# Ledger of designs, part 73: miniprotein binders against b1l550

Target 1, 279 residues: b1l550
Amino acid sequence: MRLPEELLERARDIHSEAPSHRIKLDRVGSFGLKVPVEFKGFLLLAEADVWVSLPEGRRGVDLSRQVEAIYELSNPPKDPFSLCREAAISLLEKLNYADSSGVSIRFDAPLQDGESLKYYGVEISSIASDEIINKIRVEILGMTACPCTAELIRAYKSSEIAATHTQRSLGILEVSTKAEHPDPDKLASIIERAMSSPLRTYTKRPDEGGLVIRSLSNARLAEDVVREMIHLFLEEFGHLPEDTHILAAVRSMESVHMHDIYAERSFSLDEIRKEISSH

## First folded at step 9 (miniprotein)

Design kv14
Fold by ESMFold2-Fast, scan of step 9:
Structure kv14 (fold): chain B 279 residues (1-279), chain A 83 residues (1-83)
Amino acid sequence: as target 1 above (279 residues)
Amino acid sequence: SMKRVRIEFTFDEENRLEVLWFLKRLARELAEKYGLIVLVYVEDGRIRIFVKGDPEAVDKFIEEVLKELEKRGVKYTVRVEEL
């Protein structure tokens, strides 16, 4: 049921009015939209946020144009990278008062794990103004094993492979660049290779013992994992523009503590290369 | 009021990347000079420029971009659409 169109002629245009306070807003938009995306041969349900800047002299944003922009571009479903970039540009083109726009798309990405699948978290953003900045955040769980406790137990028992506590650790790589989004599968691979071992979907397989032994033989501190992630990232993506910004982080859910351990480093490619080349 | 324009350029494939970087640099310079919001991007093998701001400033931007491209002697076709 629709209200009579005549009411629109009598109603005030609230959005175009002056606001109560002459303050610009950085992000105003529609958050939590459900959109289908095509990712590596899979049709996935993603969640999207769309926004624009709002100038100090305008009371509100035309929210219907924001929803129109992303839904027009999402039918038929397309890859989330193109959808993100194209929607951000479309928002800037459609909303004449905005001087910047942005789109974020979140989903769980499938990754082959033996005969099954496992999943990792992906958030992709594109922000358009006088340039396009592409951002991607990948989060995947892995396993870490404590080298400190391993050495104490090795000294006590003189064993070839020391027993130690293991725990789930969340690895995080976030990249902000003027180039195209990095491949999230490659970012997930970097995180997993930096860990003591990856996690598996099925834990009751004959190879479970082998995985545990490998992780114990590759014990790593959260600090070690972050440094290794940065090293592997530079090997794979060192060709990106020098002003590319990266966050590498690990949150270790310590099995012997009531609290987590967290380690991170933020840097630009220019910054980290100068640091590594110095003594 | 603000004027919004999409400019679409088609260049020979071998010159597209070089011209793209030239247009990005020029657009940044002119955007700062005229107080415009300018976005340069590639879509469907064409270089697109989105410009918005004061109508007179937008018109001057378009004029200067075309003038600078003529100086480079690169063959192109252009379509200008007001949004």
Scores: ipSAE 0.211, ipTM 0.694, lowest interface PAE 5.3, mean pLDDT 85

Design kv15
Fold by ESMFold2-Fast, scan of step 9:
Structure kv15 (fold): chain B 279 residues (1-279), chain A 83 residues (1-83)
Amino acid sequence: as target 1 above (279 residues)
Amino acid sequence: SMKRVRIEFTFDEENREEVWEFLKRLARELAEKYGLIVLVYVEDGRIRIFVKGDPEAVDKFIEEVLKELEKRGVKYTVRVEEL
């Protein structure tokens, strides 16, 4: 049922009232919105969060205006980077009381894999305050093979072909920058190249054997994978602003343990260059 | 009452990066000085500044930004829109 518009003349404006406690809130918004996006020729269902800051003197935010802003910008569907950025700017411009705004969009990105597709995780954000900060996180599975067990088996059997355990490993690259979002396909490629081998959606037996042999011949510790990811990242994206922040991580789902192995490094471009140059 | 303004600058490509760093620094300084909320960003190769706050403070912000650009002697086109 729709109530008469005339009631708005008599109703209190709850959002503009003073709150019970004068405390600023950093993020207030609409979370878990479903939005269509166009990504590299694909129409995908994405999930979005939108928010603004709320000053200590104001009781609430205009949530309906937030939802309207992102849905208006998402019809027709557009690329998620433009949507993320445009919505964040729009929120800051439209909501007088806000001193910052943000939008985050999550989806599974298709990646060509021979004649099939595989998928990797993407989360992008744009945060508007005094500048726009763009953030992207890419997660993709690959394969790692343990060099330690390979060396033990080699010593034990005196074999030319080392046997070792292999497992799925999740590679993670997260970039925060004042420049445009890095291409997620390039980030996914960096992660896959750093691992012992990539994973496939499906393989025939000869191809599967080749993939396993490649992994065994390119055994890497989680620590090795993170260092290689950083090296490859600097080759591809070293041109980004010096205050760009990166997180490189890998979580190895160890086939011989009930627990995972995890390795990570966070850094700014300025920081890592100084570290590398000192050696 | 609050005043909201979008300022768009078009600069020659060769000067854009230098002017971008200058405008970001200036905008932050003036935002703090006048108690304004200011966003500086690039759109379609142009530099945009969004500013909101007290009308007198917003007007002073705009005047001071333009004054500082004139001192630099850089050729530009500017468009000012009140929202």
Scores: ipSAE 0.459, ipTM 0.820, lowest interface PAE 2.4, mean pLDDT 87

Design kv16
Fold by ESMFold2-Fast, scan of step 9:
Structure kv16 (fold): chain B 279 residues (1-279), chain A 83 residues (1-83)
Amino acid sequence: as target 1 above (279 residues)
Amino acid sequence: SMKRVRIEFTFDEENREEVFEFLKRLARELAEKYGLIVLVYVEDGRIRIFVKGDPEAVDKFIEEVLKELEKRGVKYTVRVEEL
């Protein structure tokens, strides 16, 4: 149902009024929108946030225009990278008062796992101001095995494969760059290869035994995993602009403790390259 | 009284990266000089510049960008669209 449009001519334009306090806001927008995206042959339901900056002299933003912009661009469904970038640009172009805009899209990405699928988390952002900054965050579970306990057990009872505790560990890679978004499948691969072993959706008993033996034979501290992720990232993505910023992190859900172990490193590509070459 | 313009440049692929970096630097300088919001980006193999602000400032921005490109002797085709 609709009220007569003539009422709009007589009503105050609240959004264009002066605010109660002359304070700029960094992000004002519509959060938690459901949008379809096409990712590597899959049609997925993603969740999107869209926002713009709001100057100190304006009371509010045009929320309906924000929603219309992303929905118009999401029909038909397209890849989340293009959607993110195009929506951010569209918002900056359409909203006169905004000096920046942004879009973030989150979904669970399917990854081929033998004859089945497994899933990892992806969050993609594009922020438009005087240039476009693209951000991607990938999270995937893997397995780690404790080398400290392995060494102690080996000392106690000599064995080619020492017993130790294993646990699920969450690997995280986040990249902010002026270049195109890195391929999330490659980021997920880097994380899994840095772990003691990857996790599987389905295994037959011989394969499960092999995965456990692999993990035990490749015991790694959270600190080891973070360093290996950085090393592998540089091999795959060292060509990105020098001001590209990366976060590499691991959260190990320790099976022998009531708490988790966490390790991380943030760096620019230029910074880490100089650090490595100084040794 | 805000004017919004999209400028689209097509030029040889060989020169695109160099010209893109040049235009980003120029756009940043002119944005500060004229109090404009300017975004430089690549779309479908073309360089686009979006600019918004005071109409007179936008016109001066466009004029100065085109003059600087001509000084560099870069071959291009340009399309200017008011939004």
Scores: ipSAE 0.420, ipTM 0.802, lowest interface PAE 2.9, mean pLDDT 87

Design kv17
Fold by ESMFold2-Fast, scan of step 9:
Structure kv17 (fold): chain B 279 residues (1-279), chain A 83 residues (1-83)
Amino acid sequence: as target 1 above (279 residues)
Amino acid sequence: SMKRVRIEFTFDEENRKEVYEFLKRLARELAEKYGLIVLVYVEDGRIRIFVKGDPEAVDKFIEEVLKELEKRGVKYTVRVEEL
């Protein structure tokens, strides 16, 4: 039931009041909103967070305006990149007290894999202040095979293809740029190509055997995978602005250990080019 | 008492990138000078500037941006919308 509007004359405007402590907050907003998005011909359920900065002299944000901004832009459903960028701009424009705004959108992206589909994780954001910064994080599982154990078994048995342990590894590419969001399918492809082999949604026995043989013949350390991801990223996305920041990481769920192995590298395009060119 | 304005510029394709970089630098300098929040972005092939702050400061910002573009002799069309 809707309360009488006459009550607005008596009610305090809590959000516009001075706070108990004069402290600026960096992100205040509505988190965990469910929004439909259109991604490469698929209608997907995404989860969105929207926020703005809150100045030291204001007690609260107008949450209803935040929700209205993203829902107005999400009907009809549109691609998550345009939605993310447009909503961040709209928030900064509509909320006069904010000096920055942001939107993040998370979803599982379908990826064509032979005759089947598999899914990988995507999180994108757009942050608007004096300029727009776009960020994308892609996570996809692949397979790695240990070259150290492979070499030991080869020495023991003198086999053409050495036995070794294999495990699922999570590959991560995160890109922060003033340009448009990179295509997540291309980021996912880079991660999979850097692995010993990709994972599949389903396999028949002959295909499964082939995948295992491929992995064993292409054994890679987590460190090898990270370096290969960086190399492949530079081939595909070296055209991005020089101040673009990248995180490349692998978390290997080691089948012979109770713990995981982790390797990462953060860099800007300018930084990595200088490093590579210095021999 | 905050004034919010969106300024939309249409430039010839050849000059767009150079003018965009120029406007970003100018907007940043004027934002600091006048204590304004200014966002410069491209949408639908047009350069947009969103500015908010004190009404007098916003008006001075707009005036200086247009004056500097005139000095450069760049051809453009402009639309100014108060939000």
Scores: ipSAE 0.361, ipTM 0.784, lowest interface PAE 3.3, mean pLDDT 86

Design kv18
Fold by ESMFold2-Fast, scan of step 9:
Structure kv18 (fold): chain B 279 residues (1-279), chain A 83 residues (1-83)
Amino acid sequence: as target 1 above (279 residues)
Amino acid sequence: SMKRVRIEFTFDEENREEVLEFLKRLARELAEKYGLIVLVYREDGRIRIFVKGDPEAVDKFIEEVLKELEKRGVKYTVRVEEL
């Protein structure tokens, strides 16, 4: 039931009080908000998290002000990159006590690919402090084929194209940079090109056969896919600042096992260039 | 209460990237010196600086930034807004 408004004026301002323990918190905010965004001609309902840092001397954050900030900027819907950046800046400006702010927005990105519609997962964030750090994570399914089994069958039957097991593999590229967010379509393309073959939501019989033959002719270990993703990333995005941080990973859902195979590498552009040039 | 100020600079297109890097370095040094939260970023062809903290420290920050730009002979227009 609704309480009398005079009680609100008499109530303590809890979040301005000193906390029980003088400990700074890195991220305090509203998580799981639903926000409309415009992405490459599509109007999508995205999920957003907003947060700020909380100093050791303050008990709580103003959550209502956080929600107001992002909703104010989301009407009319705008692209998620601008929304992340503008909302993070707005939060830092509006909340006096905050040393940093951040916004993350997650959605499934549709891609029209000939006669096939496909999609991939996107998470975009911006973190504001003394600088703005932009992060993007792209996840897309592809197909891998086992080169070990392929080689055994080739030896057994003396066939140039051997049968082998194929499976779905999830490719992941995550980039953290002081520059503008990388184009997620290009990140998704890098992942698919590193795989044995891409996946489709709709295929005709000849096209399905072609994907299978492509994967068999391009058999790759999860480790091979990660290395190829890194190579392709450096070709496309090697111009980013040297302190740009990347995670490249593959999770292969092995059709012949009850478990998955996982391979990953994290690195900065400075680190990977020195590693490659020292060989 | 803390003072919050947004500073917006418009520079010639030819010098914008070099001036941005200069302002980022200067702002970082002054933020540490005066105990301020300072964010320098580019928006729509302009350079923006958001600064917050103690009012006297904020005022000194603004004075030092403008002084250093004047010393370098850089041409600009500036808008200062208290939030």
Scores: ipSAE 0.312, ipTM 0.760, lowest interface PAE 3.8, mean pLDDT 85

Design kv19
Fold by ESMFold2-Fast, scan of step 9:
Structure kv19 (fold): chain B 279 residues (1-279), chain A 83 residues (1-83)
Amino acid sequence: as target 1 above (279 residues)
Amino acid sequence: SMKRVRIEFTFDEENREEVMEFLKRLARELAEKYGLIVLVYKEDGRIRIFVKGDPEAVDKFIEEVLKELEKRGVKYTVRVEEL
C-alpha cells in the first residue's frame, strides 16, 4: 500500500530535528545492500555498506538518498574500486551535513585454479573526508604443517620427510592507503606463497599426494607465515606511500587442538622499514 | 546555508602529479583556516576539488586557490560548478 504524497506536508521532518542528545555519530547509513559489480571479467553479486557522519545537531540521515546514489552508480555494473570511490565522493557531495562518507563492498573473488576456479574473500572500502583513504582486505585459505611435531617424528623414526599434523590456515592481508587499491589477486598470491601449500578446489590422488608432500617439506609456524607475508608484501608493494598501513595475520585451525592459533602484525611502511634496517 | 562547489582543473601531464600534491597541501591549509570540508582527487585525467561550508568561506577558498596557482605561474583550464 502507498500512502498519499500530501501526507509529507503534514508530517514533521524528523531527520532535520535536533536529537535528544547532542552527540556526533561517526557512521550512519545503509548496510547489507546487494549490488552487481564487474571484477576482472566476471559479473558478481556483491554486498555494500554506505554511510556518512552525522553532526551532533541533526537527528537523522537521509537513508533513501544514500541507497539511490549507489544504485545509480552501479547501473551498469562497474568495477568495485571505482564504485567505492565514486559512491563515497557522491555521498560527501550530496549530503551537506556530512563531514565524511564511506563505502565498503564485499564479494568472493574468483581465482584460476588449474582447470577450475577457487574463491577468496575481498572487502574494498573508500572513505572520503579531507582525503580519500582506500582500504582492501583479502582472506584466503591455505595449508600449514607443524615443524615442531615434524622434528619429533623425524627424530623418532629418522625419516627423510617427517610426518606431522596439517591444518587449514586463513591468511589475511589488509592495506589502508591514500594510493589506489592494491590488486587483490596479488595479495592473495602473497598469502598463498607464504603458506606451506595452497589449497585446491579439487584434486586427483596423484596431485593430492604431491600437495601433502609439498606441505610436509615446507612446514611453517603461523609466526613464520606472517613474517613471510610481510617480506613478500614489501617486495611487491614497497612503492606505496610511507604512511600506508598494513595488517598481516594468520589464523591456524589446529587439527590437534579444540582451539585456533592466531598471529598478527600491524605496521606502517615507514615503521617496518626502520625496524628491518636497524641491524 | 551550506555552499557546495566542485572545481575541475586541467593541467599539462608533465606537472600533474606535482600540482596535485601542491593543491592537496594548499587545500588542507585553507580548509583548516576557513573551517571547510575540502577533498582533492583525480578523475579522468583531471584534478577535482570539492569544497563545502559557509558561502563566504567557500568563495574565499576558491579565490585563494586561484591566486596561488597564478602566483606559481601554473597554466590551467578551470571549470567551477555549484552543486
Scores: ipSAE 0.338, ipTM 0.775, lowest interface PAE 3.7, mean pLDDT 86

Design kv2
Fold by ESMFold2-Fast, scan of step 9:
Structure kv2 (fold): chain B 279 residues (1-279), chain A 83 residues (1-83)
Amino acid sequence: as target 1 above (279 residues)
Amino acid sequence: SMKRVRIEFTFDEENREEVLEFLYRLARELAEKYGLIVLVYVEDGRIRIFVKGDPEAVDKFIEEVLKELEKRGVKYTVRVEEL
């Protein structure tokens, strides 16, 4: 059943009314929307949040207009970066009272893995206020091998034996920039190259043995992985604006402990270059 | 009623980053002065400014932005679209 739209003239406009308390809200919107996106030839189901600022003198946000804006822009499905940016701009343009808007989109990105696929996590956002800030976070699993235990085993044996514990490690790169979103496949590649070895969705026993040997021959501390990720990031993305902010982190799910090891570094491009050049 | 305007500037590339930072500062200053919502962004190599608010204030904003660019001796082309 559909009520006549003429009733809207007689009903109070609740959203435009003064609130009980004159307090500005930073983010008010529709969260957990499912939207189709096209990513590198794949049609994926993504999850989106859309929001705007709400001034202290207005009771509520027009939520239906927010949902309409993102769904109009997502049909037909388009790349999530353009969708994110265009929706944020559209919300700021269409909602008179908003002084800022934002959109975030989350999905699992496919990555070619031999004859199969593996997946990594992507979250992107665009926030529009007096300028547009683009953020991207990439998370992908890899393998690390402990160099400390490797050295103990070598000391125990008279011959050099590369034996140590291995574990899954989650690598994280997050970038906030006034430039366009970095390519997530390149961020995922940086993370995997910093690890002792990448993980595979499917391996046969000879390939599995090779992966383990690679990891053991390239044993790395969590601290080593973070430093290598930063080094590789600067080589690939050093051209970004100097105020670009980066988080590089790794969480190692230690196979010999009941707890994880975590290492991280946050920095701006300007900050890290000055630090490196001072040595 | 609200007036909404999109302004698109094309500058030579050697000065684009410096002009962009100047426009960010100027737009923020004028937005506060005139009670306007102003968004400055880059799209397809061009600098865009979206402004909304009272019609008279929007018109003053546009006039002052163009005046300040002329004072700096910056070469540009401009397109103004009312939404």
Scores: ipSAE 0.350, ipTM 0.765, lowest interface PAE 3.4, mean pLDDT 86

Design kv20
Fold by ESMFold2-Fast, scan of step 9:
Structure kv20 (fold): chain B 279 residues (1-279), chain A 83 residues (1-83)
Amino acid sequence: as target 1 above (279 residues)
Amino acid sequence: SMKRVRIEFTFDEENREEVLEFLKRLARELAEKYGLIVLVYWEDGRIRIFVKGDPEAVDKFIEEVLKELEKRGVKYTVRVEEL
């Protein structure tokens, strides 16, 4: 049933009214929208959040205009970076009362894995205020091997092949920058190269044996992986603006414990360069 | 009575980063001075500025930006569109 449009003449404009309390809200919007995106030749189903700031004198935002904005820009599907950026700008331009806007898009990204695919997590954001800030978070699983147990086993029974426990570890790189979003495939590559070995979607026994030997020969603490991720990030992305902020983290699902080990470091490019140069 | 304007600048590639940083800093100062919402960003080799607020304040913003670029002696083309 569709109600008569004449009712709009009698209805109060709730959103433009004064609120019960004059308090500014930082993010008000539509969260969990399903949106198609094109990523490196794939058509993927992504999940999007869109928001704007709400001033202290206004009761509500026009949520339908937010949804219209992102859906108009997503048809036909486009790359998630352009969609994120263009939608954030569009929201700031269209909503007179907003002094900032933002869009986040999440999806699982395919990555070539031999003749198969594996997947890693991507979250891309663009926030528009006095400038555009682009944020990207990449999460991918890899394998780590414990050097402490390896050393203990070597002391117990000398061997050229280190024996130790291995486990899945989740590597995380998050970048916030005024430049364009870093390529998520390159961030995923950095994470995998920092691990004892990458994980595969499918392996035959000889290839599986090779991965195990690789990881055992390249045993790393979670702390080692985080430091290596930072080192590799600086090699690949050290050209980004000095105020670029990075979070590098590893969560290791320890096979010999009922709990996980976690290591992280947050830094700006300016901060880390000064730290390294002071040594 | 809010006025919304999009300004697009085209500059040579060699001075892109320097001019963008200059415009971001200038826009921030003028936005605070005139009570405006101003977004400065780069796209497709061009610098774009979106500004919204009181019409008189918007006009003063545009005038001051162009004046400062002229003082700097940079070569550019500009397109101004009212939304």
Scores: ipSAE 0.378, ipTM 0.783, lowest interface PAE 3.1, mean pLDDT 87

Design kv21
Fold by ESMFold2-Fast, scan of step 9:
Structure kv21 (fold): chain B 279 residues (1-279), chain A 83 residues (1-83)
Amino acid sequence: as target 1 above (279 residues)
Amino acid sequence: SMKRVRIEFTFDEENREEVLEFLKRLARELAEKYGLIVLVYYEDGRIRIFVKGDPEAVDKFIEEVLKELEKRGVKYTVRVEEL
């Protein structure tokens, strides 16, 4: 059933009314939209959030115009970087009252893993205000092995490869920049190289044994992984603008505890270079 | 009443990157001065400016931007489109 359009002439324009309290809201929009994207030759189903700022004098946003903006730009499917940027600009242009707009797109990115594929998490955002800020977050699982327990076991009974507990650890790199989005495959590579070993989608017993031995021979604390991620990031992406902000983090799902270990560092490129050069 | 305008600049100068940075700074200053929402970005070989707000303020913004570019002696072509 479709109501007659002439009812719009009689109905109050709720969104344009004054709110009960004159408070600005930073992000108001449509969250969890399903959109197709083209990523490095793959057609993927992604989830999108779209939002705008809402001034203190306006009760609500035009949600239908937000959804319209991203869906018009997603047909045919395009790369998520262009989609984020173009949709954010379109929202700022279409919604008169907004002083900022944003779009985030999340999907699992395929990564070549021998003869198969594995997947890592990607969230790409573009925020439009007086300039465009591009944000990318990459999450990928790897393996860590505890050096403390390894040293204790070595002390108990000397061996070439000390036994220790291993666990899945989630590595996180998040970058906010006025430049183009960094390549997520390169961010994923940095995270994996910082870990004791990467994880595989498929492995047979001899290959699995090799992966475990690699991890045990390269035991790392969550703190070690974060520092290595930062070091590798600076080697690959040190060319980004000095006001680029980075979050590097690791969440280790400790196999010997009921809780996780977490380590992180947030920094700007300007800040971290000064810190490193002072030593 | 709100006025919305897209401005596209094509520059033939070697220091186009410097002009982009200059326009970003100028736009930010004028946006604050006139209470405007202004977005400056580079796309397809052109510097694009989107501005919205009060019609009189938008017109003053455009006038000031063009005046400052002429003061700097920058060569450009400009296209102004009201949305």
Scores: ipSAE 0.312, ipTM 0.752, lowest interface PAE 3.7, mean pLDDT 86

Design kv22
Fold by ESMFold2-Fast, scan of step 9:
Structure kv22 (fold): chain B 279 residues (1-279), chain A 83 residues (1-83)
Amino acid sequence: as target 1 above (279 residues)
Amino acid sequence: SMKRVRIEFTFDEENREEVLEFLKRLARELAEKYGLIVLVYFEDGRIRIFVKGDPEAVDKFIEEVLKELEKRGVKYTVRVEEL
């Protein structure tokens, strides 16, 4: 059942009216949209946010046109990088009042894990204004082992493999750049290599024992993991523009505490190179 | 009403990065001068500019961009599409 079209002729155009207060808003849009994407041969269900800037003289945005823009570009499904960039550009082009636009797409990315798959978190954004800024955030769980407790236990009783507590740690790499989005699989690989060991979806027989031994033989503080992530990132992606911004972080879900341990570092490539060269 | 235009430039690869930075600066200056919204980006081997605003201002923007590129003496081809 529909209301008569004739009512539209008498209804106020609320969105085009002047607001109660002349204040610009940075992001107004549709959040939590479900969209299909194609990622490395997989058809995945992703979640998207789309937004535009709203000038101080306009009360609201045209939300229906935002939804139309992303759905038109997502059929047939395409890679999330192209979808983000094309949708952000399309929004800026179609919405006359907008000074900037943006799109974020989130999904769980499959990663080959022996005969099975494991998954890591990906969020990809493109923001269009006077230029395009591409952002990517990768989160993946790994295992860390405490070197401090390992040393204390070794002093208390000697063993070839030090006993210590292990825990799941979440590694985070976020990159903001004017260049193309970095390959998320490479970012996930950097995080896993910085950990005491990676985690697995499925193991058979004594393979689980091997992971534990690997972690115990490679004990690392959260601070160690962040520094290693930065080192590995610079080896792989040091060629990006100097104004590229990176966040490297680890949240360790400590098995011996009621709380987590967190370590992070934010930097631009220009900033970190100057810091390294000062030593 | 608004005029919307896409401009595509093809430059020799050797000069593209410097020209892209030049065009970004120029576009910002002209966007401020004429009250335009301008996006400059690189895609598929081409420098692309999207501009929107008053028709007369958009036309002056295009004219000044082309004039400044001629002054730089770089070789390029250009395609202009009105949306």
Scores: ipSAE 0.375, ipTM 0.788, lowest interface PAE 3.1, mean pLDDT 86

